# VHH binders against BTB/POZ domain-containing protein At1g01640: the designs that were tried, part 15

Target 1, 207 residues: BTB/POZ domain-containing protein At1g01640, of Arabidopsis thaliana (Mouse-ear cress) (q9lq95)
Amino acid sequence: MTEAEQKAAFLGGLVVSFKEQMHTDVLVKPGEEAPPIPTHKAVLAARSKVFRNMLDSDECKTSPEESITLPDLSHDELKSLLEFLYSGNLKAPYNQYRSLYLAADKYDISYLQDVCRNHFIASLSSRNVLDILELASIPCDTILKDAAINHIVKHMEEVVVPMKYETFVQRNPDLSVEITRAYLRETKAKAKDHGAPLNGNTRPRIW
Below, E stands for the ipSAE of ESMFold2; O stands for the ipSAE of OpenDDE; V2 stands for 0.75 times the mean of E and O plus 0.25 times the DockQ between their complexes.

## First folded at step 10 (VHH; framework vhh_3k1k_2)

Design Q37 (from Q30 with Y105F; at its last look DockQ between E and O 0.57; V2 from the best seeds 0.63)
Fold by OpenDDE, look of step 10:
Structure Q37 (fold): chain B 207 residues (1-207), chain A 118 residues (1-118)
Amino acid sequence: as target 1 above (207 residues)
Amino acid sequence: QVQLVESGGALVQPGGSLRLSCAASGFTFSDYAMRWYRQAPGKEREWVAGISSSGSTISYEDSVKGRFTISRDDARNTVYLQMNSLKPEDTAVYYCAAKSYFGRFDYWGQGTQVTVSS
């Protein structure tokens, strides 16, 4: 066994402790009426400052069961998140990625946020890009927003489809303006490269 | 009752500084990302700055980068916008907004007027 394999196996022991509920000392509750998940305070505190603060709070200390609640996550999402905290590997289904991404930001788990972000970027399509842009806008994730906007600008004809885009605009007027501005910038840049004399007079009033 | 109350708007000279505050009440402040928007006369409302619920993610519109600083104080349920090197183009009504991560509702303030003029 290589040293890397030994190390991996060693680190895997922590995951086993979670799965087998070895010496757990805190309950993590989901937002739904579902069973709490036994967890370790030390792991939570190590992975998130927010969790650390929650654990140190009077609310947690006074709770009969020493528990913290993550109200925004389903039981399955919570399980995925917690497993990730022990393993560093995200093994969640795609339908959980939205919630996990937002939870990562909310609870300051930067590595999880990065993993989810990278997944979204890698999976950008004309079908999902507006949804991903909306998602990215919640925590004001400029990396993901920019990736989404760039994709939209490149595929504007495919993204601006009836009903879907109008609905998006109604919900996200600010993002729509950003898209428009980005598209205009791109159009101007292309026009300059192709030598077409931009007839100087139509300064698009960049609102 | 949910409330966002902006304050700190004023008339300032170009190059001046101003600090806006937004006091939140009626909801769990720590569960929301906070944002500043602005709307100039005859223009659409535009996003200016945002800060995540944890404060770990901060972002700015390009035109305000390096000049504006968004921050939050969860103990006071308040978000701030420090505006430095103000320009006439920054003249607008500035709005505070709370964005829920998992909820359906966004909350908006009534706005505060910022005027930059010589």
Scores: ipSAE 0.718, ipTM 0.873, lowest interface PAE 0.7, mean pLDDT 91
Fold by ESMFold2, look of step 10:
Structure Q37 (fold): chain B 207 residues (1-207), chain A 118 residues (1-118)
Amino acid sequence: as target 1 above (207 residues)
Amino acid sequence: QVQLVESGGALVQPGGSLRLSCAASGFTFSDYAMRWYRQAPGKEREWVAGISSSGSTISYEDSVKGRFTISRDDARNTVYLQMNSLKPEDTAVYYCAAKSYFGRFDYWGQGTQVTVSS
């Protein structure tokens, strides 16, 4: 085993404490009617300054249950987020990644955002790239935005011909301008490269 | 009942500085990411800068990097845009926007005019 693998196994005891509810000291409530999830304040506070501030509030300290509520997450999304805070490994279904990506920015959990971003970059396709670009605009994620725009300009016809692009433009006129400008820059770069002779059989211009 | 009110727009010479403010009311300011946009005459509105709800993630459009600084003061429900080394191409109406992470609606201010000219 590598040293990194040995350290991860050692830290596995913290994940067990979450799964077995060992000595939990706070309840975390989702935005739907579902059972609260017992959690450890130390883990929440260590992973997010936003959670630290919520736990330090008079409302949390004086409540009968000593709880915090994350109203925008479902029970399953909340469980995935909390497990990630203990393990550093995201084992969520992919349909939760949009919510977890947004929660990561809202609650200042940068590593969770990185994990979700890398998934979105790896999953880019002509069918999803406009949705991903729209998503990236919410936290102003320039890494994901640049990756999405690069994909669009490389597959321009495939992306802009379907009606989905027309509705995207109506919702996002500013992003559509960015796409057009990026395409123009790429097209000019290609024209400049192809204007130079590249092999010995290329005939020069004739006057 | 939501209100975003920009202020601080003015006429300034090239190379000058200006600080824009956007006062928010009618929503829980600390739950929202904040944005600055601008729209020059004859152009589409463009994004300028953004700051996450916690204040820890900040991003800028390339042409303003190093010259503009976005910040927020949650105690005053206010977002700022400090603009230094202003150029004539920065001339625009500047808009403040509040971005909900999970909602469908953004909130927009009325705008404040910034004019950079000799």
Scores: ipSAE 0.574, ipTM 0.833, lowest interface PAE 2.0, mean pLDDT 88
ESMFold2 (binder alone), look of step 10: mean pLDDT 88; pTM 0.893

Design Q38 (from Q30 with T57Y; at its last look DockQ between E and O 0.64; V2 from the best seeds 0.00; counts 0 for: pae E 3.9 > 2, grease 25.5 > 24.2, SAP .678 > .668)
Fold by OpenDDE, look of step 10:
Structure Q38 (fold): chain B 207 residues (1-207), chain A 118 residues (1-118)
Amino acid sequence: as target 1 above (207 residues)
Amino acid sequence: QVQLVESGGALVQPGGSLRLSCAASGFTFSDYAMRWYRQAPGKEREWVAGISSSGSYISYEDSVKGRFTISRDDARNTVYLQMNSLKPEDTAVYYCAAKSYFGRYDYWGQGTQVTVSS
């Protein structure tokens, strides 16, 4: 066994402690009527300042069961989140990534946000890019927004589909303007490269 | 009752500074991203700045980058917009908005007037 493998195995012991509920000292409750998940305060506190603060709060201390509630997560999403906190590996289905991504920001788990972000970027398609752009706009994630916008600009014909795009525009007028501006920039850049004399006078008054 | 109340709007000279405040009540402030919008006369409302729930992510419209600073104080349930080097083009009603993370309702303030004029 390589040193790396030994280290991985060693770190895996923490994951085992979670799975086997070894010496857990706090319950984490999901937002739904589902069973709480036994967890370790030390792990939560180590991975998130927000969790640390929640654990240090009077509400948690006065709770007979020493519990914290994450109301925005389902039981399955919560399980995925907690497993990630122990392992550093996200093992979740795609349908949980939206919630996990947002939770990562809410609870200040930057590494989780990065993992989710990278997944979204890697999975960008004309079918999902508008949804991902909308998602990215919530926490003001400029990295993900830019990636999505760039994808849209490159695939504008595929993204601007009747009904779908109109619905998007109605919900997200600001993002639509950003897309338009990005597209115009790209078009201008291409025109310069192909030597076409940009007749200088049509300053599109972008209102 | 949910409320967002903007304050700090005023008449200032070009190059001046102004700090806007938005006080939130009636909802869990920490569960929302906060945003500033502005609407100039005869123009559509435009996004100006945003800050995530945790405050870890901040973004600005290009025209205000380097001049405006958004911040939040969760203990006071307040979001701020520090505006420096103000220009006449910044004249608008400025609105505070709360964006929900998990499908909850979004909230808007009534706005505060900022006028930049010599």
Scores: ipSAE 0.832, ipTM 0.919, lowest interface PAE 0.5, mean pLDDT 92
Fold by ESMFold2, look of step 10:
Structure Q38 (fold): chain B 207 residues (1-207), chain A 118 residues (1-118)
Amino acid sequence: as target 1 above (207 residues)
Amino acid sequence: QVQLVESGGALVQPGGSLRLSCAASGFTFSDYAMRWYRQAPGKEREWVAGISSSGSYISYEDSVKGRFTISRDDARNTVYLQMNSLKPEDTAVYYCAAKSYFGRYDYWGQGTQVTVSS
């Protein structure tokens, strides 16, 4: 196996301490009534400046249970997030990726956000690209937003002719204007390639 | 009671600078991405700049890149827009907005007037 695969296997072995609750020192609570998840402060603090600050706060230190609460995550989403912090491998069901992507930005876990972003880019289709564009606009993720808009302008008829685009426009008039402007920039770039040019900068508008 | 209060709007000469502030209260500021929008008279509101809740991602409308800088101070629950090299086309009411991550309500301020004229 490759050196990268050997390193991943070695580091992934630390996940045993999480699964078997070996020497845990903090409880992490989901946003629903469910069992708190025993976790290690060192792992939380190493992976997230936000978690480090939460653990250093007076609220955490003075709590009898020494706990932190992540109110926007379900129990299963929280478990997936915490396991990722130990292993670096995201094993979550695909229906959790939206919440994990948003949590990654909120808690400043940049590698989790990269993993989720790469999944969304790889899964782009004419059927899902409008949903992914809305998602990317929330954290101002320029990489995912650019990928989504580029997909839309390259598949314009498939995306904007169906009736679901009308629903999208009603909900997102500003994004629909950005799509139109991105298409215009793309057609001007194509005119330069095949004829007399006045080329605009080819980069989609970022919300 | 949620409040977003913009301040710092003024009349300024072309090429001048302004710093806008937006003070937030009544919600957990660190949970929200923050944005600046602007609206010129008789025109649609348009997005200007955004900053993620962590502060790790920042983005700008193309026309303001290199001239405007968004920042946030979570200790003061405040987002800023530093506006340099101002042009007459930057004249607008500037609005602060808090964007929800998980489908909760978005919040808007009442706006502050920026006027750039020679």
Scores: ipSAE 0.259, ipTM 0.654, lowest interface PAE 3.9, mean pLDDT 86
ESMFold2 (binder alone), look of step 10: mean pLDDT 87; pTM 0.884

Design Q39 (from Q30 with T57R; at its last look DockQ between E and O 0.61; V2 from the best seeds 0.00; counts 0 for: pae E 2.2 > 2)
Fold by ESMFold2, look of step 10:
Structure Q39 (fold): chain B 207 residues (1-207), chain A 118 residues (1-118)
Amino acid sequence: as target 1 above (207 residues)
Amino acid sequence: QVQLVESGGALVQPGGSLRLSCAASGFTFSDYAMRWYRQAPGKEREWVAGISSSGSRISYEDSVKGRFTISRDDARNTVYLQMNSLKPEDTAVYYCAAKSYFGRYDYWGQGTQVTVSS
């Protein structure tokens, strides 16, 4: 193992304290009726300023049981998020990545957002790119947005011919204008790189 | 009863400044990302600026970057748009919007008219 791998394994071992509920001091509640998850305030506060503020609030401190609620996450999504805060390794099923990506922005967990964003960029395809572009708009994620638009421009016919694009345009007219303008800029850039005729009246041969 | 009420729209000279406010009620403001949009005559509504629920992520449309500043004050349930170096092309009705990260609905204000004219 490399030294970097050894350090990661050492730090990730703290997840045992989460899984075994060793000396937990706060309960984190999901948005559904499910058992609260015992957690450590120190980990929550260290990984998220939003969680730190929630833990410092009068609502948390004065409640009968010290708890915070993340109402948008299922129990399994919450467990995945909490485990990530301890280990730095995301072991969630891919169907949870949308929720974890959104939670990362809402709770200001930059590294979780980066991990989820990199997954979405790596998984871009003509089938999912419009959904990913809509997703990126929620946290105003310009990195993911630009990657999605670039993919659309490179596969323009494949993306815009199906009826799914018509529905997308109706729901996202602003984004559709951005896509069209991005395509035009790319088309003009390619034309400029191939050079203009020397005297303006010269035309390429078509043989 | 969710309500978003924009204010501060006015007629201003090119190069002038204007501060828009959007007062929110009927929902937990601190849980929502907030947005400003604008709609000029004959155009589709376009996104202008956004700010995350925590305020940690802010983004702008290219033509307003460096001139407009979005901010939020959770104690007053209010989002602001400071608009400097205004141009005639900024003339539009400006709308604020609230987006829950996991919710089904965007909430919209009624709009406030900004006119930049000599």
Scores: ipSAE 0.453, ipTM 0.755, lowest interface PAE 2.2, mean pLDDT 87
Fold by OpenDDE, look of step 10:
Structure Q39 (fold): chain B 207 residues (1-207), chain A 118 residues (1-118)
Amino acid sequence: as target 1 above (207 residues)
Amino acid sequence: QVQLVESGGALVQPGGSLRLSCAASGFTFSDYAMRWYRQAPGKEREWVAGISSSGSRISYEDSVKGRFTISRDDARNTVYLQMNSLKPEDTAVYYCAAKSYFGRYDYWGQGTQVTVSS
């Protein structure tokens, strides 16, 4: 066994402690009426300052069962999140990624957010890009926003489809403006490269 | 009752500074990402700055980078926008917004007028 393998195995012991509920000392409750998940305060506190603060709060201390609640997560999402905290590996279905991404931001788990972000970027398509852009706007994730906008600009004809885009615009007028601006910038840049005399006078009054 | 109340808007000269405040009440402030928007006359509302609920993530519109600073005080349920090196182009009504992470209610303030003029 390589040193790397030994190290991985060693680190895996922590995951086992979670799965087998070895010496757990806190309950993490999902938002739904589902069973709480036994967890370790030390792991939560190590992975998130927000969790640390929650654990240190009077609410947690006064709770008969020493529990914290993550009301926005389902039981399955919570399980995925917690498993990630122990393993550093995201083993969740794609349908949980949205919630996990947002939870990562809310609870200041930057590594999880990055993992989710990277997945979104890698999976960008004309079909999902508007949804991803909307998602990115919630935490003001400029990296993901930029990636989404760039994709949209490159595939504008595919993204601007009836009903879907109008709905998006109605919900996200600010993002629509950003898309438009980005598209205009790109169009202008292309026009310069192809030597077309930009007839100087049409300052598009970007209202 | 949920309220976001902006304050601090004023008339300032170019190059001047202004600090906006947004006081939140009626909801769990720490659970929301906070944002500043602005709307200039005849223009669409635009995003200016954002700060995550934890305060760990901060972002700005390109035009305000290096000049504006967003911050939050959870103990006071207040978000701030420090605006330095103000330009006439910064003239707008500035709005505070609370953004829910998981599809809950978003909240908006009524706005505060910022005018940058010589």
Scores: ipSAE 0.642, ipTM 0.851, lowest interface PAE 0.7, mean pLDDT 91
ESMFold2 (binder alone), look of step 10: mean pLDDT 88; pTM 0.896

Design Q40 (from Q30 with G55D; at its last look DockQ between E and O 0.55; V2 from the best seeds 0.00; counts 0 for: pae O 3.3 > 2)
Fold by OpenDDE, look of step 10:
Structure Q40 (fold): chain B 207 residues (1-207), chain A 118 residues (1-118)
Amino acid sequence: as target 1 above (207 residues)
Amino acid sequence: QVQLVESGGALVQPGGSLRLSCAASGFTFSDYAMRWYRQAPGKEREWVAGISSSDSTISYEDSVKGRFTISRDDARNTVYLQMNSLKPEDTAVYYCAAKSYFGRYDYWGQGTQVTVSS
């Protein structure tokens, strides 16, 4: 066994402690009526300052069952999150990535947020890009937002489809304006490269 | 009752500074991302700045980068926008918005007028 393998195996011991509920000392409750998940305070506190604060709060201390609640996560999502905290590897179905991404932001788990972000960026398509853009707007994720907008600008014909885009605009008027501005910038840039005399007078009144 | 109340808007000279405040009530403030928007006369409302609930993610519109600073005080249920090096182009009604995690923008303030003029 290589040193790397030994190290991996060693680190894997922590994951085992979670799976086998070895000496757990806190319950983490999902938002739904589902069983709490036994966890370790030390791991939570190590991975998130927010969790640390929650654990140190009077609410947690006064709880008969030293527990914290993550109300926005389902049981399955919570399980995925917690497993990630022990392993550093995201082993969740794609349908959980939205929740995990937002949870990462809420609970200041930057590495998880990055992992999810990278997944979204890698999976950008004309079909999902508006949804991803909307998602990115929640935590004000500029990196993801920019990636989404760039994709949209390059594929406007595919993204601006009836009903879907209108719905998006209704929900996200601000993002729509950003898309429009980005598209205009791109169009202008292309026009300059192709030598077309930008008739000087059309100052796009960026209203 | 959910309320967002903006304050701090004023008339200032170009190059001046202003600090906006948005006081929130009626909801768990710490669970919401907070954003500032602005709307100039005859223009569409535009996003200016945002801060996540964890205070770990902050972003700005390009035109305000380096000049504006968004911050939040969860103990006071307040989000701030420090505006420095103000320009006439910054003249607008500034709105505070709260967006729940896992959801959409849920709440808006009534706005506060910022005027930058010589």
Scores: ipSAE 0.031, ipTM 0.437, lowest interface PAE 3.3, mean pLDDT 88
Fold by ESMFold2, look of step 10:
Structure Q40 (fold): chain B 207 residues (1-207), chain A 118 residues (1-118)
Amino acid sequence: as target 1 above (207 residues)
Amino acid sequence: QVQLVESGGALVQPGGSLRLSCAASGFTFSDYAMRWYRQAPGKEREWVAGISSSDSTISYEDSVKGRFTISRDDARNTVYLQMNSLKPEDTAVYYCAAKSYFGRYDYWGQGTQVTVSS
């Protein structure tokens, strides 16, 4: 076990205080009608400047119960996010990753965004790459965007022939231009690297 | 009623500077990522810059990187685009947009004209 892994395990052990509700001092409410989740102000404020500002606001302080609401998250998604703030390990079902990725940008939890981004990059396929590219555009995530465009360029026929691409272009004309330009750059780079076109009429002369 | 109102577009000489503003109303500004786009005559609208709702994530299109700076002021519900070292190819109508993280609809302004010419 590396020293970095040992330190992460040690610091992550504080998650027991979350799971067992030890000395909590704030309630975090999901967007659905579901039980609020007892949490620690210190952890919220330390991990997110957005949560720090919410905790300092009059809305939190004047509530009959000291609480903040994250209206876009389900109860299960909220629990996954909050546990991550304590442990630094994301143990969530993959169907939560879209919401957690977007929440990470909205609430400025950059490491959660990194974890979700790496999952999306690892899961890229011709079936999902257009959806992932649209997702990356919401937070202007250039790392995920570039990974998605590179995948599209390498699988161009599989991605652009289906009707799904036409719908994508209608909704995202700027991204379609970026894809086309990236494809042209890759085609020029491959031609320069190989020194000749793949399907030219050039035949060697024989004597 | 949602409104995004761009201002600050003008005629400037090459090498000059402009600051565009986009004032927002009718929605919770701090919940939205903000974007600038531009559209030159006869061309597709293109993305220029983006800033996350928390202002921690900022990105630029390659041709403006190092010359343009996006920023936001949540107290004034305003996003800005500082444009330095302007070139004739920067001539366009500039639009601001508000991007919802979880909602189904983005908001757009009507644009402000920037012209870079001697």
Scores: ipSAE 0.528, ipTM 0.815, lowest interface PAE 2.1, mean pLDDT 88
ESMFold2 (binder alone), look of step 10: mean pLDDT 85; pTM 0.869

## First folded at step 12 (VHH; framework vhh_3k1k_2)

Design Q41 (from Q30 with K99Y; at its last look DockQ between E and O 0.75; V2 from the best seeds 0.00; counts 0 for: pae E 3.3 > 2)
Fold by ESMFold2, look of step 12:
Structure Q41 (fold): chain B 207 residues (1-207), chain A 118 residues (1-118)
Amino acid sequence: as target 1 above (207 residues)
Amino acid sequence: QVQLVESGGALVQPGGSLRLSCAASGFTFSDYAMRWYRQAPGKEREWVAGISSSGSTISYEDSVKGRFTISRDDARNTVYLQMNSLKPEDTAVYYCAAYSYFGRYDYWGQGTQVTVSS
């Protein structure tokens, strides 16, 4: 086994304490009426300064049972989030990734945001790229935003011809300007690489 | 009763500085990502800067990077935009916005005028 694999196996035992509710000291409540999830304050505080602050708040300390509420997550999304904090592995179904991505920014869990971002970049298509661009704009994630805009520019006809784009522009005039400016920069870069001006005669290189 | 109130807009000479403030009320400020937008006369509104609810993620539009700084003070429910090395093309009405991570309702202020001219 590699050293990295040995370390991961050693630390994997911490997930058992979550799954078996061993010595938990806080309840984490989802936004829906569902059972609270017993968790460890040390893990929450270590992984998120936002959770650390919530645990120190009057609302947590004075509640009938020490608890914090994450009102934006379903029970299943919350369970996926909490398990990730122990294991570092996200095994959630892909339909949870939007909520987990947003939660990662809201609660400052940068590695979870990276995992979700890499998934969205890998899944980019002309069908989903406008949705992903809107998503990236919420936390102002420039890495995902640039990847989405670059995909749009490379597939401009497929993305902007359908009526879905008109609806997107109505909701997001600011992003539509960014797309247009990015497209202009790309077309000027292509003209320089081929040695031909835009709207002029093409001049093949001799070399 | 949700309010975002921008202030600090003024007339300033090129190369000057301004600090904009946006005071928030009627919602839990620490739950929201905050942004600044601007709109020059006859132009579309454009995004300028954003800051995550925790303050850990900060981003800027290319033309303001290195000149503008966004920050937040959760104790005062206020987001700031420090604008240095101002140029005439920075002339615009500046709006702050509060973005919900999961809700459908984003909040907007009424704007503050920034004018950069000799």
Scores: ipSAE 0.386, ipTM 0.747, lowest interface PAE 3.3, mean pLDDT 87
Fold by OpenDDE, look of step 12:
Structure Q41 (fold): chain B 207 residues (1-207), chain A 118 residues (1-118)
Amino acid sequence: as target 1 above (207 residues)
Amino acid sequence: QVQLVESGGALVQPGGSLRLSCAASGFTFSDYAMRWYRQAPGKEREWVAGISSSGSTISYEDSVKGRFTISRDDARNTVYLQMNSLKPEDTAVYYCAAYSYFGRYDYWGQGTQVTVSS
């Protein structure tokens, strides 16, 4: 076993403690009427200042069962979130990424937000880029927003011609303006590069 | 009743400073991200700055970076916009907005007028 493997196995012990509910001391409740998930206060507090504050609040302390509620997450989304807090690996299905991304920002789990963001950036396409741009606008994520806009500018015809863009513009006039401005900047930049005389009259030295 | 009330708008000279405040009431302020918007005459409303509910994530529009600072005080249910090195181009009505993470912007203020003129 390599040292890296040994370390991974060691860290995996924490994940096992979650899965096997070893010495859990707090219940995390989803927004839906679903079973709470036994968790560890120390892990929550270590991963999120917001969770730490929630745990320190009188509301949590006065509850017969020490519990915190994350009302915006389904049971499955919550499970994915909590598993991530123990493992540092996101194993959630793609359909949860939107909620997990937003939850990461809300509860100040920056690493989770980064993981989700990177996934969105890596999966950008003409089909989803407008949706991702809308998503990025919620937490004012300039990194994701810029990535989306850049993608749109590079694939402008594919994005703006479909009827979906009209619907998008109606809902997001401000983002539409940003797209237009970005496109203009790119067009101007290209025009400057093409104005450089290809003085490459490199006459092939006929050796 | 939910309310967002902006204050601090004034007439200032170029290079001057203002501090805008937005006082929130009627909702759990700490659960909302806060944003500032502005609308200049004849222009569309534009995003200026944002701060997460935790205060850990902060973002700015490019034209205000280095000049404006957004902050929040949860104990006072207030978000602030410190505006330094003001320019005539900053002239606008400034709006405060509260938004939930899993929804749209939930609440808007009525705005406060900022005028930068010599």
Scores: ipSAE 0.663, ipTM 0.856, lowest interface PAE 0.7, mean pLDDT 91
ESMFold2 (binder alone), look of step 12: mean pLDDT 87; pTM 0.883

